# VHH binders against Flagellar brake protein YcgR (ycgR): the designs that were tried, part 65

Target 1, 263 residues: Flagellar brake protein YcgR (ycgR), of Thauera aminoaromatica (c4kar8)
Amino acid sequence: MAELSTPSPASPAPLDGGRGDELEKFTLRGARQILQLLQDLITHRGLITAHTGGGHSFMTAVLKVDEERGRVVLDPSPDPQANRRALAAPRLTCVTQLDGIRIQFPLVGLGEGQDKGRPALFAPLPAEMLRLQRREFYRLQVPLAHELSCLLKAEDLARKPVEVSARVIDIGAGGVAVVVPTGAAEFVIGGTLPACRLALPDGEPIELDLEVRNLNRQTQRNGTEQLRVGLRFAALPRAADTRIQRYIFKTERALNAKARGGL

## First folded at step 21 (VHH)

Design QD15 (from ND1 with S105T)
Fold by ESMFold2, fold request of step 23:
Structure QD15 (fold): chain B 263 residues (1-263), chain A 121 residues (1-121)
Amino acid sequence: as target 1 above (263 residues)
Amino acid sequence: QVQLVESGGGMVQPGGSLRLSCAASGFTFRTYAMSWVRRAPGKGPEWVSYISPLGGSTDYADSVKGRFTISRDNAKNTLYLQMNSLKPEDTALYYCARDIDLWDTGKFDIWGQGTQVTVSS
C-alpha cells in the first residue's frame, strides 16, 4: 500500500452560520489560544479546505505563524484560478479536522506576496477559531433495527395537544433528528416541546424537553412525504445524558466491530 | 517503512537535460514540504530547491534558478526535478529530502540514497 495515496480527509463543510450562537461556547478568542491552535495545525500537518464562496474551495495548509507580523502563511494553490478566487473573496472560511477535533476559522484580508523570495498567501491571524471535540459534533446514525422512537408532545393547527411517535434517525450529545408523516403536527423553529419521551432499548423512556431547530420535507423512495425534524435537548438531566452516551457508545462499538469483520 | 528513492540520474553533455524522480512511501507525502539537495565531489551538501506540501510554493538556489523546475504529483507520491541547460558544476549526487518544517527549509529528517548526475563530454 506504499504507492497508494492516503484518502483525502473528509471535505468538512462549514458549520451553518445560523448555528454560530449555539457554537459560541466552543469559540476561541484569546490570542495565545489562537496561536497555539494554529501551531498545532502546523505540527500535526493539518490539511485545510478553504471556502472562497460560490461553492468554490481549495486545499491549503498553514505553513507558518508569523507572530511578530501577526499573520499566517498559507500554501497557495497550484491552480492560479483558485488563488485568484481566494484573493478576490472578502473572506475565506477554513475548515479542517485534527485527530477528531473539528476546527473552523475565518481569514480576512488575504494577500499574495513573498517572504525572502518564497511566494505564499498571507492573512492576518484570525480573531476567532471554532474548536469542537468529536463528542460535540458527532451524530450516530441509528440502525433501523433498534426502532428508536421519540414521543413528541406537540400541537396541531388549532393549538390542541397532539402526541406524535417519531422515528429517531440520528442522535448525538446535543439532540436528535426524527421523521414524522407530513401534517402529523405543527412544528415551529425555535418552539419548545416539553416532556417528550425518548425510548432507548434499555430501561424506561427518558423524559426530556426538546427545541425545534430545523425542519426539512423529504420524499421517500415510495413517494411518501415525511418531515425531518431536528431537535435540541433543552435541559438534559445527568441520568438522561448518561443513558444517551451509553447508547451511542455501545451502538458505535457494535457497528465498528461489524464493519471491521467482528473484532 | 519510510523511504525516499531517487532515480533518473545519468551522464549528459553540457546544455543537456535530465528529469529526476523521487518515489515516496511509508508516510503521508502531501503533508510534507520537500527539497532537493546535492553533493558535488569533495563538497558538502547544497540545498537546490523547495516545494510546499500542496505544491503551490517553490523556491530555488540562485545557482539553478531559471534552469531547474521542482514539481510534485501528490496522487503518485512522487517528487520531480526537471534540470535544463546543465553545466559541469551541476555534477553531483542528488538527494530527495523530507523537511519536518513546512516553510523554513533546513530540518531534513529523511533522505534518499541519491541519484548521480554527471555533466561532461
Scores: ipSAE 0.776, ipTM 0.916, lowest interface PAE 0.7, mean pLDDT 87
Fold by ESMFold2, fold request of step 23:
Structure QD15 (fold): chain B 263 residues (1-263), chain A 121 residues (1-121)
Amino acid sequence: as target 1 above (263 residues)
Amino acid sequence: QVQLVESGGGMVQPGGSLRLSCAASGFTFRTYAMSWVRRAPGKGPEWVSYISPLGGSTDYADSVKGRFTISRDNAKNTLYLQMNSLKPEDTALYYCARDIDLWDTGKFDIWGQGTQVTVSS
């Protein structure tokens, strides 16, 4: 049944709460790097969505970095309820975009106060900040018509080699997600699958090494169980990367053109 | 073209009230801190009030605190100054000023033409 009301646009959602080895290489932890990125937000007037938990958020901005006190100065909400919620939250997850770059950082220890009588919200400098290019967070949902598959060279429960043809459901710069029937192979998080073959619509399959990053059991509408396997590209050759990016770009453009033409 | 246009000035008796408005155009209003600044006859500019880009922080010169209220409507790109309990020393040309600094008031790059407030019997 179609939805009976038009929902408002959702607040920008945080990426996986800072849990995941996949994001570590994009995480800034150096004090000077963090200070510079916060200053860039100020200079470019970045507006920030601060998530307080329970699906609540408010809009804010970094007004100043107070290096002497090791803290940021945030624009309070004109809505007192939003401020009370923010002050009660054990942490804020701040999300913003700067010139096409997604930035996410936690703030812990938010407090209300004044600087020379001027009220604001204050928090210690974050210990880490995520800085992601679009390519680093974008995942193309693969159209079913493309029938993308990946031949996985895995092992069964008895540690014997098996080959599993898995349907690719999404693809990005750093990896793919595939689905396989439950029990088709034994997958171990952190394990490597060498010499797998990714079949793109044009050209010969791409040979690449994959690393298992996550496993998620799913039940389809018809009751069938399947395993969603998140796979990271390991040591991706330049030529393979180029072909994958070309596929993503062309497919996204084709999907966008169809959506615009469907007005 | 970037513009700030003040209005709402006039002549009032001591103890009276006025509401100043400042219409902003040509820039993204809600990403700038804004101030009211006034210039009395024979005096240099005096900062009056500050408001943060999203309106959550306000500040006032001691001479007007408790009598003046700054506010903004970011949907209408408009800054306001509600002035109550006016005194003769409030007589001045009042300017709306855009600050390129978000917190440390004083780097005003765009001004309006000003609106005259005269408090006299």
Scores: ipSAE 0.778, ipTM 0.916, lowest interface PAE 0.7, mean pLDDT 87
Fold by ESMFold2, look of step 22:
Order: sequence, then structure tokens, then C-alpha cells
Structure QD15 (fold): chain B 263 residues (1-263), chain A 121 residues (1-121)
Amino acid sequence: as target 1 above (263 residues)
Amino acid sequence: QVQLVESGGGMVQPGGSLRLSCAASGFTFRTYAMSWVRRAPGKGPEWVSYISPLGGSTDYADSVKGRFTISRDNAKNTLYLQMNSLKPEDTALYYCARDIDLWDTGKFDIWGQGTQVTVSS
């Protein structure tokens, strides 16, 4: 029952490309906004994980924005193989954070060269940058003690209505992940579950529509199968969003206070 | 407190070598570009070498290119300058400097106290 030591955070992974339509409203495309955001990364010394494909990435930083040439100057890796992979990649997916704000942008046309004899990697300015407040990308891992649940109004294999009480394992601004016993209902990726009920502490359950985004089968130690279901909030009411954000904030504050107390 | 502490200076004959070290503390070392700067007797400061935050880019003044090598160990928060083929004109007080600009050197906000290098027959 002892609390395990937390390993160092892994490098940030790019957001799922299948979320493109839902993320469009957070995508900056104006030249002035892009230049300012890149300058903010420089000013705040943001370190960037650049993903080159095939599970490979390297650490870099924007060293300068060269407005006259319309390009960014990147810190090459000290590892020559990382640089070769980057130069061979058709696209870098750059991921970083600025004071809790997640920033993601593509770089295409990466080249190596020198600026007055000083070597660097260069790329044209990105045509777009994703800028997300923490609430748009963060997923709180729900403590088991909270027993957060979601009543799913789904269908069985014969298309008959069933109600399934599912434990919520993580929650964010855009959705939840739940676990259910295998066979409790049929879930189809892309399917909608109308009028589900999310039970939060300190209030009445929230009625909301959910869309199935992913499914993953899990086998427990005793051989029992569970299904992990990733669910997106569809047409989320404003009041519901506020309650969800309040729950996340209060829970994270409580977890941080416990960690600060050395427990 | 932010601090840079140089070491490794000394007296050598022309053609000799020295390795300077700079221990950094009180700030996130790997997010800053760093430079070595020197001040010869009776002269103003002269930029010597640059290294990028993650160490992938280095640069040198023409007077030292090919003879000096800058490096950093971000795990140990330490900057280095390997100086080979030393000449009497390399005699100076050598400082490590934290550059607030990541690419265009020249805006140093923190300096060490320096370490003396003397090259004499």
C-alpha cells in the first residue's frame, strides 16, 4: 500500500491527429500570432521535443526567428544520428509547453546550414501552431477513493437498451475514459451514447451525450476481462463544463497538497 | 543565488594546453546559451566562444578557431573550454558568461569572477 516513487515524466507525445476537427478552434494561422508565439518560446527558453517518426524524437529549442528570411533557427542535436533522422523526416512534429500552455506545431522543409559560420538547423516558419490551455489537453487520473462513475445508456449485441455503471479512470475537458466488464454492452468507435449520466461529487449527476473514440481490452490479474472505453463529450453544456473543471482543479490541488506533505 | 565559478587557469609555455571549467548553479543551465569571454591586460572584453543551450551548435572567434574547443555537460551543469596551442596573446582573465540571447551573442547577464591564463616563455 506504500506510495510508489514517480519516475521522471516522459517526453510529451503529439496530440492524436484524429482530433484535428475538434482542435481547429485552437489553431493559430495568422503570421503575427505565430511570430509572437515563437518569440514567447525563445523568451521563456522553452525546450521542444521534435518527433521525427518511427517513435524517434530529439530535444531542441527555437534559438531565433529570422523574420527577413521567414525561418526559424533550431538547436541541432549533439547526436549526429538524431540530426540525420530529423533532416530525413518529411515533417517534424514539435511539442512543448509555455507556462502550462501546450504548444504543438509542424516544421517542414528542415535543412542544415550555417548563419555566419554558426551551424544550426533551419526551417520555414510553421503555417500553423496549436495553442492549448491546460484544460484542453490535461487528463486527471481519478483517485480510486473517489469512485467516480458514469452511467452509460448503451445497447447490447441484440441492439436492446442496457444501462452500464462504469468507473471513470481519467477525466479532462474533452471527455472521460471508463472501464466496464467485457460483454456489458456493445461499443462501436464513432457511436454515440445519448443521455449518459456522469456522477461528480457535490451535486446531481450531469446528463451528457458521449461519443466512443477508442476501445481497449484489458485482462485483470484474476483473468477477468474489462474494456477501457475512451469517450468524448458531445454537445457539452456550459454548466457541465464548469463543474467538470472545478472537480479537476479541486482534486489536483488536493493531490498536490498530499505530495507536498511527503505522503 | 545564481553563480558561475571558473577554474583551471594557470601558467603555461607557448604551445601548451589548458582546460577551463565553469560550474553553474542557481539556474536551469541547459536552457541558456553560454560563452567564454576574455580580458587581456589593458584591453576590453573579447568574446571567445559560444555554445547553444543543448550543445548542438558552437562558434569561435577567428583568433582561437581550430585551437579552442567549447563544450558543456548539462547533467553536471558545467561549461568547458579546451585550449590548445596556446600563444602569448591568449594571456587573459577568462570568464564564463550566461547569454540571455539564445543565438545572437552579446547580451550577458551573469559572469564569473574569471580564471587567469598566462602564456609566457
Scores: ipSAE 0.678, ipTM 0.882, lowest interface PAE 1.1, mean pLDDT 87
Fold by ESMFold2, last read:
Structure QD15 (fold): chain B 263 residues (1-263), chain A 121 residues (1-121)
Amino acid sequence: as target 1 above (263 residues)
Amino acid sequence: QVQLVESGGGMVQPGGSLRLSCAASGFTFRTYAMSWVRRAPGKGPEWVSYISPLGGSTDYADSVKGRFTISRDNAKNTLYLQMNSLKPEDTALYYCARDIDLWDTGKFDIWGQGTQVTVSS
């Protein structure tokens, strides 16, 4: 089997920081979508890590969605201190996975109470839920042996066209990171590079538009300076997306087989 | 193979105590709500107590509140019922039951064979 080892981390960390606009397209805000996803958590018995801030978290589960009252019912912790932290927190950040799909959502207004004598934690329905397939957040570290490259159509210091063949160091569904020699071209965060060519091992290069997202100067062990350029796919045709996902999948399977000594 | 096995029943005088155990196997115990259900002679099933999957919420029938305590040890896949101040009307066959529903008790899909509790003088 080419899949990664079965994940069993103690507590999945929330996705936060500078990825907000990239994650928005995977964020559910419709009431029906949110209700259905919460019901899926109940049906599949998903265990949830609820982060209360200050590095604290506790395990919980959604026990019920109460549509009439517009709230979720959560399993309280057997640890009273965890419940006190949860009730004092301005929000809980709930994180879980269902069969490889990452789910994250905030709960605000958490309260303690009873429903017909049965105690639980209650919160209004979340206003948003993040739902990500692994492919939507995963970045494959490209093996050097593949010599994966991207031909960049950029500009030099004088704003004249220049072509740079850049080595691809990682690749995901949303873009690539490449390295170029320092000074090979001028890159501007937010700038677009039209008609670049991504060379995959199978088939013809993919022509695509790239947007510069980040720039980092790097010094290699041998003292050579290079520029790491983070590039987003601007408008990726479905066929190109399929080829990229196939490359990632096949490469992961091959790397996993080598790690097992060809067993 | 999904299995629930109750133990700890017996005969006791009124006012006495017993502790029931239920060993669970063949399924992921900590992701299910669990209940104790009893069947007195000549009567149908009566729900006794509920516990949530992670053990943070418990609930009881009015007839046993304050006398019975449900608990679970998810590391040992075991459900418990501590029964104190037993009365003759507590005489019944006690079952451990797995609930498909996590909150609204009543969709029991798996039952044990039961353990007999008899309260008599």
Scores: ipSAE 0.777, ipTM 0.919, lowest interface PAE 0.7, mean pLDDT 87

Design QD15 (from ND1 with S105T)
Fold by OpenDDE, last read:
Structure QD15 (fold): chain B 263 residues (1-263), chain A 121 residues (1-121)
Amino acid sequence: as target 1 above (263 residues)
Amino acid sequence: QVQLVESGGGMVQPGGSLRLSCAASGFTFRTYAMSWVRRAPGKGPEWVSYISPLGGSTDYADSVKGRFTISRDNAKNTLYLQMNSLKPEDTALYYCARDIDLWDTGKFDIWGQGTQVTVSS
């Protein structure tokens, strides 16, 4: 009877310490952000792998966020031994995925208890949550109904300044892709477009500098040629970044809700 | 289609035991809290028992505490209710219900058709 050695779940590779600055960009430390993300885990019914150390883990879920008490309520394991290990651990490393985004957060001070006679695990709210959105690479396809636009300050073939209103087709934390009519302006890969204006639905346009990263000629079904321009945000102000992230998050949530038949 | 199908009901004498089953389909069963609810003749619905998604947390109404045991097999998409020391007062139509919330009980979005439990001498 060959004991099928259940492959030991590969310990998540330690996040290599050298990318500390990059990880900070993905780390949420704001109380409101943390609460929202935890609530999103509940709403989306995300299962969590809680690592207790020593190669041990168990499956759990956030059942409730108790804001008044500043704690999370976790689903205990049906395995009493797993719960004992969890309670003995000085720290849990919780790993989950939400909408394809890896989420990782520590829990410290785990305890067992009861709420109104119901057994649960309790921990203080995490001080930080890592949302590994490949922000740099994730591009939200902008719904046509949102009509996002970017006013590009570019030059024509004669190096005359021109303003081109471009439709935004995708947006991410690192930049936007836009479509422009062929011949509307001359774009050079690596070139900077200063003082452009990105229009979001939630307020005044954002003034920003854009770097041209890629150019792709596309022929539409109607035979019309257009130029797709990939643009990187150059020196994006923090306030602008926050607005962009908020838009992306809100839009993704809405799209996912629609896809689930909830609207 | 999302569906819950109860089984295992019947007639039993006082002090007897029954095991109810609820087969779930059409949704990711392991991510939902589940409950048993019963309705006695001429009475409103009464919450009986709760189980968390992974089964690590359970709760019972005072009327059934110590006599009933809720459990689940997520691999089989099945919810169970072991009922021991049955009393005439336990006579009801028993429903399997999907909880809307993972922790706050009392709100359900999906119900089975119910299985009849009759405790009679």
Scores: ipSAE 0.885, ipTM 0.958, lowest interface PAE 0.4, mean pLDDT 89
Fold by OpenDDE, last read:
Structure QD15 (fold): chain B 263 residues (1-263), chain A 121 residues (1-121)
Amino acid sequence: as target 1 above (263 residues)
Amino acid sequence: QVQLVESGGGMVQPGGSLRLSCAASGFTFRTYAMSWVRRAPGKGPEWVSYISPLGGSTDYADSVKGRFTISRDNAKNTLYLQMNSLKPEDTALYYCARDIDLWDTGKFDIWGQGTQVTVSS
C-alpha cells in the first residue's frame, strides 16, 4: 500500500517578475486601504495560511489591528514549532480568502509578545496587499460624500423591537457592512433582520431582509465605540439588485475618475 | 441553530480537579474566540478564561491563573476548561461563551446554559 505522499503544498511560486506587472493593478499600497482590508479580515473572521518557507505553513488569524503602533496582532499557532519557524522566517507569506477573493500579503519583522497580558504574534503592517478581486465579490467602500444609510429593524437587550439607522460602510452584490452605536440593538450572527430599508441616492429606499453574518466592535479615533455589522442580503428583489449594482458601478467610476485627477 | 452546551460540572473536594466541556454547534467554531465565565451565588458574572480561535493565545483571570487551563479542539467543535486545585471560591455556575471580538474580550453574543461546579468539603 504505497502511502501516497500528499504533495507538499508547493510554496507559492515567487510572483515571477513578468506576472508582476499584471498583479500590480490588484496590489494595494495605500495605508488606509491596507488597514481597511485587515479590518475586513477581522470582521469576516478570515483564517489565514501563513507560509514560513521551506514548505511549512500554519493557520493564523488577524486578531487585532493596532493602528497606533502600526502593527497587526496574529493568533499564534498551537504548535510551538510552527511559531519558532515563523519567528525565524525573514518573511511570512499570508494567504487568505475573503468573500471568494484571494488575498495575499507579506509580513516581515514578526515577533512574539503580549498585548494586555495575552500572548500573541506581532508584525508591522504590511506594505502591500494583493487582492484578486472578482467582480462578483467586489465590496465598494462607500464614500463619505455619498453616504448610504440602512434602517435596521432589530431588537434591543429586552427583545423590544427597535429601529436603528446605520451608516453603510461598504456595499457589494451580496450584502452591506454597517456601523451602529454600541448598545443600539442586539445582533445575533445567523439571525435575520426582516424588512430593513437601504437608502440609495437614486430613489426610494429598498426594502430587504438582512442576515447578520459578522459582528465586530470598533473604536473610532475619537474613542467612541461602534459596532460593525456585516449583513448579507437574504432576499433581494431583482429590481433592487439592479439598483445596487448601478450604484456600485457609478460610484466606482466616480472614485476612479477622481483618483485619476479628472474630478 | 447556534448553541453552546456545557458539561463536566459536579461536586468535588477542595484540591480536587474537574474538566469542563462545551460543545459548540450552528457556527464555524474555529473562527471565534471563546471564553469561560462563571457566576457564583450572590455575585455577578466573572470572566474566567479566554482562548483565541486557533488556540494559540490564552488568558486567565488572576483568581484562576496557574490552576485552570483553557483549551479547544476545533475538529470536535469543543471548548475545554481543566480546573485543578479547586477552591471553595471556585463554586459557581460555569458558562461557555462566544466572544463577539477576536481579541477584545468582555462581550459575548452566545451563552450556554451553564454547568454547576461545587467545591465543598
Scores: ipSAE 0.884, ipTM 0.954, lowest interface PAE 0.4, mean pLDDT 89

Design QD18 (from ND1 with I100V)
Fold by OpenDDE, look of step 21:
Structure QD18 (fold): chain B 263 residues (1-263), chain A 121 residues (1-121)
Amino acid sequence: as target 1 above (263 residues)
Amino acid sequence: QVQLVESGGGMVQPGGSLRLSCAASGFTFRTYAMSWVRRAPGKGPEWVSYISPLGGSTDYADSVKGRFTISRDNAKNTLYLQMNSLKPEDTALYYCARDVDLWDSGKFDIWGQGTQVTVSS
């Protein structure tokens, strides 16, 4: 009986630098954000694949963030050769996942040393950290406790402008699904709803343009018909995108923590 | 259930060697720093050794430095302590402990039942 060695999940390859502009919106550059994300990696005990180049990588972890010295403390490889490669590399590409979100960040200036007599690898804090939410498929189901709403600027059957307050049921990097009462407005697939307002818990509503992508009539258990409207973000300012991503990330973390029995 | 189970203790003569093992279960072992702690009769707990999650960083108490080696097999969820050149002063109940922090040692949230090591002529 050949023990089918379950292929070790292929270490996610570093993202090729060519999609630079599209990745910028997912790149954290703020010192506080970087520190927080590193601390989150520690808290959640995230293992990191550190790529040293030439197809080589080793597993590590952020053991500590030294804010005073502006450095990260990394777990050395038990393989001395891996450490030598790492130290010789002009740059490490670190890849990890936190709550299903791919995180990638560079480390430069890697050195070996000791902290309190313990051997470790040290690097300056990364200048940037990439958080890649697979845009295409992940929709956060908005918790019922979260009263996300979207004020839709639509038209009624008479093409009279109407404002419809819609409950957001799911949200992703690319858009939202909302529910509206049947007959509240006329929605056309491919139509644009300009200057809508998405209400997030963290501040003022975000003004954005929405494109209608799908319409589904749903009958609730109570017999009430609702219209589910899938909406794409047609034009989203960078700041708005950041807020949305932050909300999604924070909410996912909270849900996952709860699911794991964490308080 | 989170559990640590120590084994490998026994009686040995001064200058002898023992290898302790600690089997971990109920948690992702490879993501935790681990330590050995010992308690000698009539004394408080003494930290003995530390190992990082991936095993690339180790630390030892001065009393055991150069004689003891901590290691881990993450595939087997097992922590080890190789003890060489054992002395009567090493007589203690040895505990495997899970470190709360990845780097700062001294706080533990899970302990085994311990394995007795007795060094006597």
Scores: ipSAE 0.882, ipTM 0.954, lowest interface PAE 0.5, mean pLDDT 89
Fold by ESMFold2, look of step 22:
Structure QD18 (fold): chain B 263 residues (1-263), chain A 121 residues (1-121)
Amino acid sequence: as target 1 above (263 residues)
Amino acid sequence: QVQLVESGGGMVQPGGSLRLSCAASGFTFRTYAMSWVRRAPGKGPEWVSYISPLGGSTDYADSVKGRFTISRDNAKNTLYLQMNSLKPEDTALYYCARDVDLWDSGKFDIWGQGTQVTVSS
């Protein structure tokens, strides 16, 4: 029964707005490039998860790019409820992969209609499309046993230099997140921490400049406060980048093997 | 390796019903639009119906509109054609076919051997 819905599958989550400024350089806005990427999705038969808000999504595909009318033609859901939610949503957030590259784009102004009597969902061409390799969006959750740390060269309230040894909780190609006791130093979003040292297990610490991107205060059960600090790598030397990527790859493989019951 | 196998044909009186099935294998079924095409005795192929890859859009030839219903079950890799109010003019060999394009009908790169539908007066 094509009109009875299947449950929404687990979908690739959209990259959230807390990372939007970090993703701007991967955002495609040229009309010709957007048309070509949409055509690539058609040619490679990419399946798309369309998020309608409120945790709801449905599977779709770009069936056609109608360049003459400036619109995309989408496969409606066989579930009428999914279609109603999509048409009511202020925007549709589409997420897919093309040859291992993550693609995300908004559609606004979604409507029902027909093309030569054949019903479909239609929207104007997206104004932007996000195109990322895995390394640009992936963050490894660092195993506690690795005890990865980063020596932060920061300042206290009086602008005096302090050094804080911070535990690294996640790491990716573009940065790390660390945890420090609240009050160990003052951090300002947009501030730069020069000459910090990231300690990886298999070599000498990496000296690097870090930029503070986000701060999250937390209170532990015993009343102790801690601060989660999101840090961006300033321009990494290739050798440092290679070491970081090697660590991520090796650790991910080890964790995946353990989770699958590997040898 | 790539295969479409139709079934469910047979003989039926005018006004009767049949349900055709098409089992797909060897390719990722849910990423293709699919069609039913029929060939009446002594005639060329006639497109009958279309369904989009995920099943949300359907289309029919005027001669069958309102009587035939196309559907798909992507979990079972199966295409269906429910045929109601059958007429002698519906007598044909019915093929399921894989559309080359996702939206525009008319060109098919694979189809099965067909299943015969005969509507006798």
Scores: ipSAE 0.684, ipTM 0.883, lowest interface PAE 1.0, mean pLDDT 87

